# Ledger of designs, part 9: VH-VL binders against Imidazole glycerol phosphate synthase subunit HisH (hisH)

Target 1, 225 residues: Imidazole glycerol phosphate synthase subunit HisH (hisH), of Colwellia psychrerythraea (q47xb5)
Amino acid sequence: MTSAKNVIVDTGCANLSSVKFAVERLGFEVTITDDITIIQQAEKVIFPGVGSAKHAMKNIKAKNLEAALQGLTQPVLGFCLGMQLMTESSTEGKKSSTEGNNDDNTSHIVPCLNLIPTNVEPLKAQGNRLPHMGWNTLTQVSNHPIFKGISEGDYFYFVHSFAAPISEYTIASCEYGSTFSAAIAKDNFIGCQFHPERSSALGSKIIQNFLELDSTELNQELVNL

## First folded at step 9 (VH-VL; framework fv_ofatumumab)

Design B3 (from h27y with heavy chain N54Q V104E)
Fold by ESMFold2-Fast, scan of step 9:
Structure B3 (fold): chain C 225 residues (1-225), chain A 122 residues (1-122), chain B 107 residues (1-107)
Amino acid sequence: as target 1 above (225 residues)
Amino acid sequence: EVQLVESGGGLVQPGRSLRLSCAASGFTFDDYAMHWVRQAPGKGLEWVSTISWQSGYIGYADSVKGRFTISRDNAKKSLYLQMNSLRAEDTALYYCAKGPYDWEFGSYFDYWGQGTTVTVSS
Amino acid sequence: EIVLTQSPATLSLSPGERATLSCRASQSVYSYLAWYQQKPGQAPRLLIYDASNRATGIPARFSGSGSGTDFTLTISSLEPEDFAVYYCQQYDNWPYTFGQGTRLEIK
């Protein structure tokens, strides 16, 4: 293909079909692609991901997508791992202390795209089970355009063991043993830790808000949490 | 050729412990999530536990939480299931299964071992 | 948890006939559904993943369709080796769950 208005970046991670379905059911056309030219020329870029940051970054580099993604000027929305890849780095690969494994905890810091200057670290669940899996509420929500029609207390679907801490880039928060960034943003790059494609009507609102977003709205002063 | 070979099953009394092992070959073990799925005699399949490629993510079925511990040794290409406080309802054929990806969720099971039988009875 | 209900429980057909097996989810699993075949004394074998993609080595007579809550496995012309138990599995959410199975038996 030579062009597409809306694209989903194919990082080699599975389960892109649910994201495509979520977009298409709202009446929008979308193309899954790893073609640099098509991605660069798109009006909206969705950057989903599931799995490990290490595997995703290997695929991004192998496809020569790193520089292309870093240079995007149109709105970009990341889901879950996609949000994590937008940070400076992710701490992953930590081994749980378990019976039958004599290895020490292995930590691995994965350099990511550095689009939003924060970092991903193990979620401080304070005794709660990991991963943080299931429906949970947004505890604080900024006036960012993607949250039009979304309020504090609204439920979204989460599946994660790592999180970005609260920072100047936080546009929504969530609590699971500790408070973490449910969504982060800087300039044209927006990431949400939850899965809007799996969050029912509220998740559909996030996707719709993003796809209807006027890029000039991102140039206004954002109110931090 | 992908091969998963389970061992460690046997007859145990209620309240005791058993450790299952799974030896993997024919693929890059440390690139994939691994899983335990069980099947009670004459019954259907039940997911038991999942572990991601570097043990960063671990999940359990509610029926085994607090009693079973999944672990892996990537250098030895082995998956383990430590089963404590065994109950009669844990009686099943236990399968070692490979996911298609390195993470624990969003996984179907593309390869299965032959299974190892665990019988919990007095 | 997401409950998967398979129907019929037992399907009795002859070689050469078309088999249609149903799997219904208690909530949307999108396309995160797999189908397995299990023969007596054997481990399950992956047939279909992402609702409609055939796994490597699976004959073209097997096809999957559906999305959301309603899924179908179709075997266009039954061969003798196809008589087995079939399970669906969702991987949209934890815990991963399986249907109770459909037994396909020779008439």
Scores: ipSAE 0.006, ipTM 0.499, lowest interface PAE 10.6, mean pLDDT 85

Design B31 (from h27y with heavy chain W53Y, light chain S52D)
Fold by ESMFold2-Fast, scan of step 9:
Structure B31 (fold): chain C 225 residues (1-225), chain A 122 residues (1-122), chain B 107 residues (1-107)
Amino acid sequence: as target 1 above (225 residues)
Amino acid sequence: EVQLVESGGGLVQPGRSLRLSCAASGFTFDDYAMHWVRQAPGKGLEWVSTISYNSGYIGYADSVKGRFTISRDNAKKSLYLQMNSLRAEDTALYYCAKGPYDWVFGSYFDYWGQGTTVTVSS
Amino acid sequence: EIVLTQSPATLSLSPGERATLSCRASQSVYSYLAWYQQKPGQAPRLLIYDADNRATGIPARFSGSGSGTDFTLTISSLEPEDFAVYYCQQYDNWPYTFGQGTRLEIK
């Protein structure tokens, strides 16, 4: 394969075909690849993920993609786990224990790509059921270009038990027992906790906004919450 | 070589309990979600339950919710299904199945055991 | 609950022929669809995932296509070992559901 304008990074994620379908129905061509040269030369990079940060980081390291992803200067959009991998770290699990064995309950930290300096922690659901699964609204939405035509109160599809807290990198928020970052951004790296490929017409608008994005529009001074 | 070996099936009367086990080998057990899928005699496949690598995410089919409990012991590389208040319609071959990732959403089943038979009859 | 309907229920063909099996979802499952083969007395075997990705070790004669609600499994030239029951499965949402199966039998 030679160069591609738009790419989807192949980290072994089960939903890659659905992301490709979501892009192609908008009239764009896109290539699924784990080839470092093709990724580096692409105009737009989509970084989706399903699974845990632990599993995804093992795959990224096995494919020698870590340094290549950290060095990207073109716009990059992460979905769900893809957003979480853009952070500094995830505290995504506690060691499972056998029935009746209380001594095995421990947590650990998974180092991620550190593209956006925030962290992923267990969602503070305040008694609400985990995972946070289903449709929910964006409670605050910045003027970031990814949100052209998107408003506070618009519904997106979520499925997660871990979240990035509100920070200077938050460009949209959501509430589920507590307020968390529905989307984060720093420079050319943009991450959405929700699944645009599963969020109906509004999700398609996020993908279209990204694919039509001019990198000069990513001035963080004017687009953060 | 990935291997999943189920055990614990048998003939039980309605209202009784049974515990199924699945012994895993050939892969890093604590990196993958695990699942139970059943098949009634002469019928198709029915998803029963799912559990993430760390037991943090668990799901059940509505037909078994409140009666069945999925669990795992990563140190023993074993998956379990505790089946309480068994009904005639629970009669099936029960398969242990491996997901492709450690997460339980968006999961298909890449490896299956040979199954263990559960017959609920008076 | 997402219902998957497979057609035909039974497909009678000869070795060397092309087989086309359909799976229809009651609502969109995007590309979150897998296909399994089950031979008598055996566990199911994964053939296709994400609608069109062939699983490891699966012969090139097997291919999948489709998205949304309409999916197809194609076997380009049947071998004797391909006569089995085929199931589709959606993993877009819980509960995970399977089609009722298509039995591929020798004519």
Scores: ipSAE 0.006, ipTM 0.531, lowest interface PAE 9.8, mean pLDDT 86

Design B32 (from h27y with light chain N53K Y91R)
Fold by ESMFold2-Fast, scan of step 9:
Structure B32 (fold): chain C 225 residues (1-225), chain A 122 residues (1-122), chain B 107 residues (1-107)
Amino acid sequence: as target 1 above (225 residues)
Amino acid sequence: EVQLVESGGGLVQPGRSLRLSCAASGFTFDDYAMHWVRQAPGKGLEWVSTISWNSGYIGYADSVKGRFTISRDNAKKSLYLQMNSLRAEDTALYYCAKGPYDWVFGSYFDYWGQGTTVTVSS
Amino acid sequence: EIVLTQSPATLSLSPGERATLSCRASQSVYSYLAWYQQKPGQAPRLLIYDASKRATGIPARFSGSGSGTDFTLTISSLEPEDFAVYYCQQRDNWPYTFGQGTRLEIK
């Protein structure tokens, strides 16, 4: 019981019970932990998050998880903030002030784990209301194994004001005023901007595909958009 | 040790504006989401609005969308609610409340102020 | 929106008795449910969060249980100061919603 097949990384800033229930309803056991040894020995790692990149990175560093996460070789799936933490940096640290605050600290950039070499920036919503909140479709979907049974036009639940742009690491796209990465991947690290744990049957399929994943199916040339 | 002190309430005519303030102390203000919750006389609790630590994420109840604006000043450790186009149904005691973390989704309210009364009447 | 229904609307008990308050959600909120106590003229006070975890300073006689759609707040042995209105709140999704309240009264 000290060793776990599937783990959810406890970064201290996320509400993890919906993720745990989503996994358990599929018939899988899962352990929420911040123990480096248990995380390293797991076959599958789920890296969820809600909140700011600033506080999540502070907690990750305080728990000495940064190097451990960067060294993982098994499949890792990040949700929402978890995906954003996999990038090089987030501009989420920049204050979006309705007061017209001109403090220097509003330009702050948050360094993240740099597992997938892209960056998170403000969503270019082109007049649409932020956050991008609600159901929206995937406009392009790659051959990545987590998308088995998922098609272009399928609905997923989003809630975010910041996004990764389209890049060589994009494995699914979405449009909300502009096109952004709904999911990104590099090697064993996979992130989705949407919340599979809140996306009904299709979200459950993403989680199931991940938990049933064989790492030999992760071929970067075949799965990128 | 955590204290939230609301101010700015009063009697106001329908269609007019009012600005509520909340002064926070006893915690690191810019590490937490902040919220407004109201309670009409003799009624239950109703969530009004929420704002993340950096103002990047903001939410409103459908009843106040387009009329109310939540904002915060982290340097002053203050939360605000600008209320425009006030209606009789906005009459309530308005509470400033602290969330348990910096995110606006999945919040409960671990500390509350004493509230400030807003009465909208002609 | 997620509707929370509390029962009973009013519960009349004596000090020393056990109080059991129910909160039912219109859809699953997992364990994302909090309980508050409100005394006349006072702000609400957090009692329980995540269905079963006691907030700082809350006496052990208060306990929460349940998951999904069915939740219970239990006060094992009522003290005079426990007679108040109790609200449940779900934090699973926006808009955040509260139950209508259960009034716990003496006698």
Scores: ipSAE 0.007, ipTM 0.564, lowest interface PAE 9.3, mean pLDDT 87

Design B33 (from h27y with light chain N53D Y91S)
Fold by ESMFold2-Fast, scan of step 9:
Structure B33 (fold): chain C 225 residues (1-225), chain A 122 residues (1-122), chain B 107 residues (1-107)
Amino acid sequence: as target 1 above (225 residues)
Amino acid sequence: EVQLVESGGGLVQPGRSLRLSCAASGFTFDDYAMHWVRQAPGKGLEWVSTISWNSGYIGYADSVKGRFTISRDNAKKSLYLQMNSLRAEDTALYYCAKGPYDWVFGSYFDYWGQGTTVTVSS
Amino acid sequence: EIVLTQSPATLSLSPGERATLSCRASQSVYSYLAWYQQKPGQAPRLLIYDASDRATGIPARFSGSGSGTDFTLTISSLEPEDFAVYYCQQSDNWPYTFGQGTRLEIK
């Protein structure tokens, strides 16, 4: 019988080696797995992803991981696509325009895990180029435990064309033509739109804060942005 | 099993247009991002353009922006590259390539076609 | 854009020898690096993705290693069919870039 303290969920669509290296260089052991029992027994779960929500959800359902992920009670940290999969839905359709049809855009809505009650929508970049790609700052940062040692104005690496809007679940914000959620959280589920594994020392700090997290800290009242 | 077959290449004069096609088989075409990569005679590989599964995200190399247009027809399982205002430096073998994901970000190229030759000369 | 520099430009070895090919990135690509093999008159063939994962059907003699800016492709015991040009590619994000290639030739 195999058990693991820290796990990275293997959905089959994420570049997992960089996440594994980010965890291991902090002195932690971590196991990449799609085994439901190992995931459920882990103390910490990292949920990364690359690609679109459509492909990721197809793989999650094919591996029978949907119900298992929804039932997790230990801390879970999602990166980029992983954060988007934690929401109710992701919109991956064509950008609406004067010559476009909003109904066509709606037809590409992808139902996700519904762990945090918000939605991922096309980023309102206001003429700025998409994707939002490169280093950008956190404009507001809550008192959430993963942000210990992180301040407003700190730089993180982003690459995305879709974003969750500001809501009661927002724990950090970023601006790129409009203000969006750089990170969201509800109970034991935490998601970052940025890539901590690619964000240098500050990204490593986010991962370290998560791995050192006492689950009782997540039962505290958080300050809204 | 996965097969990509390019066509539409040829000899063209500078300033003219050419349209390349790529026919895909052996995989669920509309679940994957598709790419064009070119190789000039005796030179290395150069990424040209990328398109997501739903055509919602499209990228181009700076050398071809404003001149080339990538598109796809999922019902026909086909990828296209419309090349306008061709220049001598566009002379290359053009490969159709499949990404491992339906999105254009974070891609490598797991399957390639045999390529179609484009020669631009006066 | 991220510049990839491959070294050496040409590597002359005999069958049975070990080949070590290097790829350096101008900025960190973490583990998002792929390796391709190209034989004359053929399309490139994916060998390694995510720095160290072998693609389907690739023999165990091919291995990749490295992270950040410094990457290595190793062929433990060269077979005659391994003499080809090898390219690295960063898969971190587009614009995607390739190294200029290392030509592996028979001594």
Scores: ipSAE 0.006, ipTM 0.540, lowest interface PAE 9.6, mean pLDDT 86

Design B34 (from h27y with light chain N53S Y96L)
Fold by ESMFold2-Fast, scan of step 9:
Formats: sequence, structure tokens, C-alpha cells
Structure B34 (fold): chain C 225 residues (1-225), chain A 122 residues (1-122), chain B 107 residues (1-107)
Amino acid sequence: as target 1 above (225 residues)
Amino acid sequence: EVQLVESGGGLVQPGRSLRLSCAASGFTFDDYAMHWVRQAPGKGLEWVSTISWNSGYIGYADSVKGRFTISRDNAKKSLYLQMNSLRAEDTALYYCAKGPYDWVFGSYFDYWGQGTTVTVSS
Amino acid sequence: EIVLTQSPATLSLSPGERATLSCRASQSVYSYLAWYQQKPGQAPRLLIYDASSRATGIPARFSGSGSGTDFTLTISSLEPEDFAVYYCQQYDNWPLTFGQGTRLEIK
């Protein structure tokens, strides 16, 4: 079995190659794996995803990754769906075109990893077109080390119809009809709603900041927003 | 073996409608973004439309926006393109194409169907 | 939108020769670039993705290189079946765009 310093978690349903190449272009080696031992021994863990929380959680459970991910103590960075899976729950399943006219709220709630105590709900776009698709600015940016060299007004690429609301865990905000969490964090778990691997030089800066993180920086109880 | 089989093409007058279908087999249809790409006679490739695995993310080329509607039926493993208000410049061979992931905006096309011909003439 | 410019428009070579095809992007697409081959009467076939990764079943004579704005597709020793039209495609940014194509023809 091989060990790896940086890993990308293979949940079986994501654009993993694009994330891998985004990391490698910065001069870092990274391994895509679903091996619990390799993930646990890594210094940095990237947790990407696109698609539905329901399918992702089904795959995580089928691979026996749920408890392993919940027990990680090293820095973990989630992208898009990966951020959403870090929350307590998601209602994303309600937007599936294959779901009928059954309005049972409980049947559409997907329990997630509960690493950061917030929830994902439909984006309150207030008449604006969904999905929220394209380049948009960060309206507030915290002093979190992931944002070294990043400022309010900087553009990132978003594609989503669901979002986490503003909370104690918000480390960056964005506005699209309503204000939502562009990024969230608690302890060693950091999630970005935007796609750093698609966000040009600034997105590369986020990935670089993460890969260069010292875990002691996260243990200093940095102000979120 | 991944297979994509298009149908529904034909000769149609300007201003009318046509519906294209694509039948998929050999992969888990629900896990992938699907796309329509067209090619006018003697011309290059032009992306037309994209749909995510759950239909939650949809995109269109500016040239067809408001006239074409992409949809999918995961239970039937089928992709569709409803083409309304057809114009002479919509004349092309229309390909059904599969993305490598469920991601719609960062896709290349790993498998293509053989295409179905749409001719819009007066 | 990102414009992809392929050069040359037409490349005339003989079997056994090396072919070098260029694709230039109007802005950086990092490594999010694919190459396709299209023969007359056939659908396009994926050759290369992520600028340099060879697709399944594609012969080793095909290779891709480059990053940012400048990309190259190389065919190390042309076979008769390689004479076709080649397209590049970027998937870094929306909308998805293709180059205009390079026609590789027998001299």
C-alpha cells in the first residue's frame, strides 16, 4: 500500500481529474483514493463533488467512508457538493426532475456528514434565474488563512441551486437575490460553495493556500465573519 | 460498450418544430451530464446544449436560447432536444454526446452518437 | 466567450511524417483542453483530454502538450487512417467552445 501527503477523496461521482490537475499545476503531488488508511494518514484532504447529496452520501456509505471522514483531524477542503456534504443535511433532492408531486419534506432531507453544524436549503434567489451560474463576487471575506491574498469583490465561479445560509460558520459570503455562505469552516473542515478548480488565478490561490496550511493556524480560533 | 443512438431528424420548414431523441446504453445514464453538439454541412463543431444528471443544471448556446429545450428521462435512459421556431441556420447534423462526469460546465465529450440530420428549408 | 484558433487551417503531409497541430486560446484555459479526430461521414472521436491525457484506445503516436493559451497535438508518425479533421475544445469556461479545425490531408 502506498502513502500520500495530499489526497482527493474518491466518492465515485465527481470531476476528480480536473481537481487533480488544478493541484498538480501548482507543483503538488496528489492521489485520488477511497482507501481509509491512506486518507487518514494524509497531511491534506480534498473533498470535491458535483451532483446530488443523495447519490454522494449513498456512495460514501457504500464505501464505508462516513465514519473515517467524520474522524479526520488534518485540514480538509470541500468544493461545491463537498462543502454541502460537510453540513448536517441537504434538501437538494427536491429539485430532481424524476421526483413526483409528493411534498413530504422528510423524504427530501438528506442527512450529510455533520462536520459543520449548518444546513443546505434551496437558494433564495428572489426571482433571479436558477441555477446561480457564472462569475460572482465575494461580498465579505474573513481573516481565515484560506483567503490570504483574497479580498472582497474578488470573482469566483459558482454553479448551484442550493446554499448554506449565513451562520456562525460563514467565512465568506456572496449575494444572489439573498446573501449566502460562499465558504464555511469549523476546526479543520473548510468548504467552498464556489469551484476553485474553475476560478482562474484566484481559485488556484485558494488551493495553494490550503495546501500550504499549517494546522496550527486553524487551531487559533480565527474569527469567521 | 457505450452507445448513443439519435433519432427524430428530418426535413422541416422554417418556423416549425422538431424533437430529437437519443437512446443511451452501456453506462449508468443517471451519473453523467449529456450534451447536444451540431455540425452544419461543411462546417465545424458547435456546442448547442447541456443538461446535468438530475436536470438541475441546463445550458444553451446563445444561438438557440429561447427556442430549444433540452430534457432527459433517466428511467428511459433517453436525452431529448425540443427545437421550436426553426431557422435555415439550424440545418446541421445533431450529435448526442456524453460527458465524463455529472458536471455540465467543465465537460469534454468522451462518447458521441452517429448523429441525426436536421434540414430546415423553405 | 473563449475563442480557440487552430493553425494551420490545412496541413499536407505524407504517411510516416510527424504532424504538429496548434490550438491557441484567447485567454488561459489552464489544462482544460481536449482534442478530437473526425473522419468523413463519422462522428468526432476523443483523442486527448486535460491537454495531455490520452483517451482509452488511442494509439501512443498521438500526444498532447501545452497549458494556458498554447496547445499542441502531435502525431509522431502518420498512418493512412490519421488523415482527418482535428478539433480542439476548451472546457475551462462557459460557454463550451471548439476551434475551427485543422484538416490533415495527404500530400
Scores: ipSAE 0.007, ipTM 0.546, lowest interface PAE 9.3, mean pLDDT 86

Design B35 (from h27y with heavy chain V104T, light chain D92E)
Fold by ESMFold2-Fast, scan of step 9:
Structure B35 (fold): chain C 225 residues (1-225), chain A 122 residues (1-122), chain B 107 residues (1-107)
Amino acid sequence: as target 1 above (225 residues)
Amino acid sequence: EVQLVESGGGLVQPGRSLRLSCAASGFTFDDYAMHWVRQAPGKGLEWVSTISWNSGYIGYADSVKGRFTISRDNAKKSLYLQMNSLRAEDTALYYCAKGPYDWTFGSYFDYWGQGTTVTVSS
Amino acid sequence: EIVLTQSPATLSLSPGERATLSCRASQSVYSYLAWYQQKPGQAPRLLIYDASNRATGIPARFSGSGSGTDFTLTISSLEPEDFAVYYCQQYENWPYTFGQGTRLEIK
């Protein structure tokens, strides 16, 4: 059996090569795996994703990763969908029309990992085009360790139609018709709505900060907005 | 065995309408985003439209926006493209294509139908 | 929109030779690039996704590489059935765009 210091969780839904290359460019070794034992023994866990919470949760459950992820005590960083899966649930774009052709009387709420007690809902874009796709700025940035060298006004790459609202768990915000959580955190679980693996030098800085993170730093109340 | 079968193509005059259908089988239809991609005679591929698994998110190419409407019926495992105000430049083979997951953005096309021909001519 | 430029437009080779096809993006698409093969009278067939992952059932002679703006599809030893048109496609941003195609023809 092999052990790994840094792990990227293989949920089957993410473009893992860009994440792996982003880590390796910084001089770190990283292993892509869905092996529960390797994930549990890792020093750092990266939890990336793109796509829907529905498909990702199906894959997580099929791989028996749900309980393992919920029990992690080391630092965990989720990107985009990975952040959304850390919440209690995602509404996943319930049809705006009551006349929806494929609607029945079932909920479009997808239960997620419930690591950070907030929820993901359709982005209140206030007439702006969805998805929110492209470069946008962080409007507020906390003193969380992953933001060392990151400032308000710095650009990150976003592609999403759902967002977590501002809450006590928000560590960075962004505006696109409404203000939403660009990043959230609770204890050892940290999530970014943006894609640091696609956000050039600043995204690399987020990944570097995470990989250099001491878990002791996460015990401070002041890391949240 | 994933199968996508398009129908509804034909010869139509400019300004008229046509509705394309795509019948899907061999996979759980309501777990995937679906797409229309077209190819003009002797030309390359052009993305036309996408729809998420629940019809919550829909996208169109600028060339067809306001004229074409994509829709799906998950109970019937069918994808549709309503084409209004047809133009000569809409003449193409229209492919129904499946995405690798349920969302419309970030998609490549892992399975394609054989296509249905739309000819817009006077 | 992101423009994909494929080169060469036509590549004339013999069976057994190595083929190298290029796709260049007008801006970074990271690893969000796919390659398709289209034979006359047939629908496109997915070969490669996420720049380097072979789709199910695709022979090992097909490989993809690259990231950012420069991508390559390689066919290590051409078989007669490989003579076709090849398209790249980016899915980094909407609208989804395809390259103009490279025609691989028998010399």
Scores: ipSAE 0.006, ipTM 0.562, lowest interface PAE 9.3, mean pLDDT 86

Design B36 (from h27y with heavy chain V104E, light chain N93D)
Fold by ESMFold2-Fast, scan of step 9:
Structure B36 (fold): chain C 225 residues (1-225), chain A 122 residues (1-122), chain B 107 residues (1-107)
Amino acid sequence: as target 1 above (225 residues)
Amino acid sequence: EVQLVESGGGLVQPGRSLRLSCAASGFTFDDYAMHWVRQAPGKGLEWVSTISWNSGYIGYADSVKGRFTISRDNAKKSLYLQMNSLRAEDTALYYCAKGPYDWEFGSYFDYWGQGTTVTVSS
Amino acid sequence: EIVLTQSPATLSLSPGERATLSCRASQSVYSYLAWYQQKPGQAPRLLIYDASNRATGIPARFSGSGSGTDFTLTISSLEPEDFAVYYCQQYDDWPYTFGQGTRLEIK
C-alpha cells in the first residue's frame, strides 16, 4: 500500500530533481509520481513544469492526469510552466499581424487545465531581451499566505518568454518592460512564474510556506492587486 | 534514424556574410528545439544559438548577438544561421544540434550533425 | 555565466584501468549536467544527461554521478576506443556553457 503526504506531479519534465531537492532541504519528504490515486490522496501537491505548454499538455493527457488535476481540492502549487498550465490557455508562438489586418495570423493556442481563469501570452518585453532571465523583484505582493515573510522588492529567479497579465487572480507582480503576474491564485490553486527551487532563501521560504499551509487560510479573500 | 546535415560553410573575408543550413530527417522536426554549437580549431565547444519548435523563443551567445540570426522552416525541416559582420574569431566548425524537447530551456544535445567549416580570413 | 572547470586537463591511462573525470561548476547546476565524448574529426556524442542517466546506446562502463557543483564521469574499465576528449555541459542557466575538456590519452 502506497501513499504520500507531499507529491510532485511527474508530467515528464526534466527538471523534477531540483524541485525534489528544494523540498527535501527543508526537512519534508516528497514523492515524484504520476499515479492518480497517490496524487488525489496527497495533502500537498507541487505541479512543476519547464518547456512548452503544448508538450506538457500532451504528456498530461497521455497519462490521464487532466481530470484528476482539475478535481484536486487540497493546496496545489505550480512553478513556472506549472503556473501557466493552470490557466485557460497559452498562446505559444502567437504571431501578430505585420502588414495591416490582411495577414493570416498564426496562433498556437494551447488549451490548458483552466483552473485559474486567465491566459498566458508572449511577454511584452518592450525591447528587452527574451527570455526574461535572471533575478528580478516582486513589485507588488498580496496578503496571500505563501508570501508570509516576503515583501515588495524581494528578489526571485525568473526564466520565461510568456506571462499571464495582471488580473483579479494576481497575488504578486513583476516588471520587465511591462507589468505581469509573478504569481496567481484561485481557491486551492497557486502558481508562481518564478522558480522558487532556484530562488535561494526566499524561494525556500515560498516552498516552506506552501508545505506548512493550512487549507483554511485559503478561504480568506485575496487583496486585489 | 535521426540525421542532421549542415551546409553553407566556406572561406569569407572579415565583414562579409554567410548563411548556414541544416537539413533534418528521421524525427518530427517541428516538435523540437534546435541549436547551433561551434568549435574553433583546436579549441572546445561554444554554444551559439537556440530556437524553440515554434520560433517563439530565440537565444544567442553574447559574442554573436546582433550579428547572427537563427531561423527555421518547419515545412522544409530546415534550420538556418544567417551570419553577418563576420570576424576572425568566428572561424570554427559549426554544428547543428537537436535538443531532447520542444522547448528552448534546459537543453542538452542528443544528436549532432557532422558540422560545416567557416573560415574568416583576409 | 556559469563556468565549468574540468580536471585534469589531460589524463594518461592504460586500457583496462578505471578513469575518473571531474567537472566543477562555479555555482549549483543541480543535476542539469551532460557529458560528451569527442574523437578527432567527429561530432560530439552524448554520453550522460541529468548528471547520471546514460544516453541510448552508451555502454554500461560509462557512469555519471554528482549534483550541485561537483560532478564525475567514470569509465570503469577503459577500452581502446575510449581515448578521446570529454566535455561537460550545464543547462541550468543561460548561456549554455561547456567545460574546457579533459583529454584521455594512452600512457
Scores: ipSAE 0.006, ipTM 0.498, lowest interface PAE 10.7, mean pLDDT 85

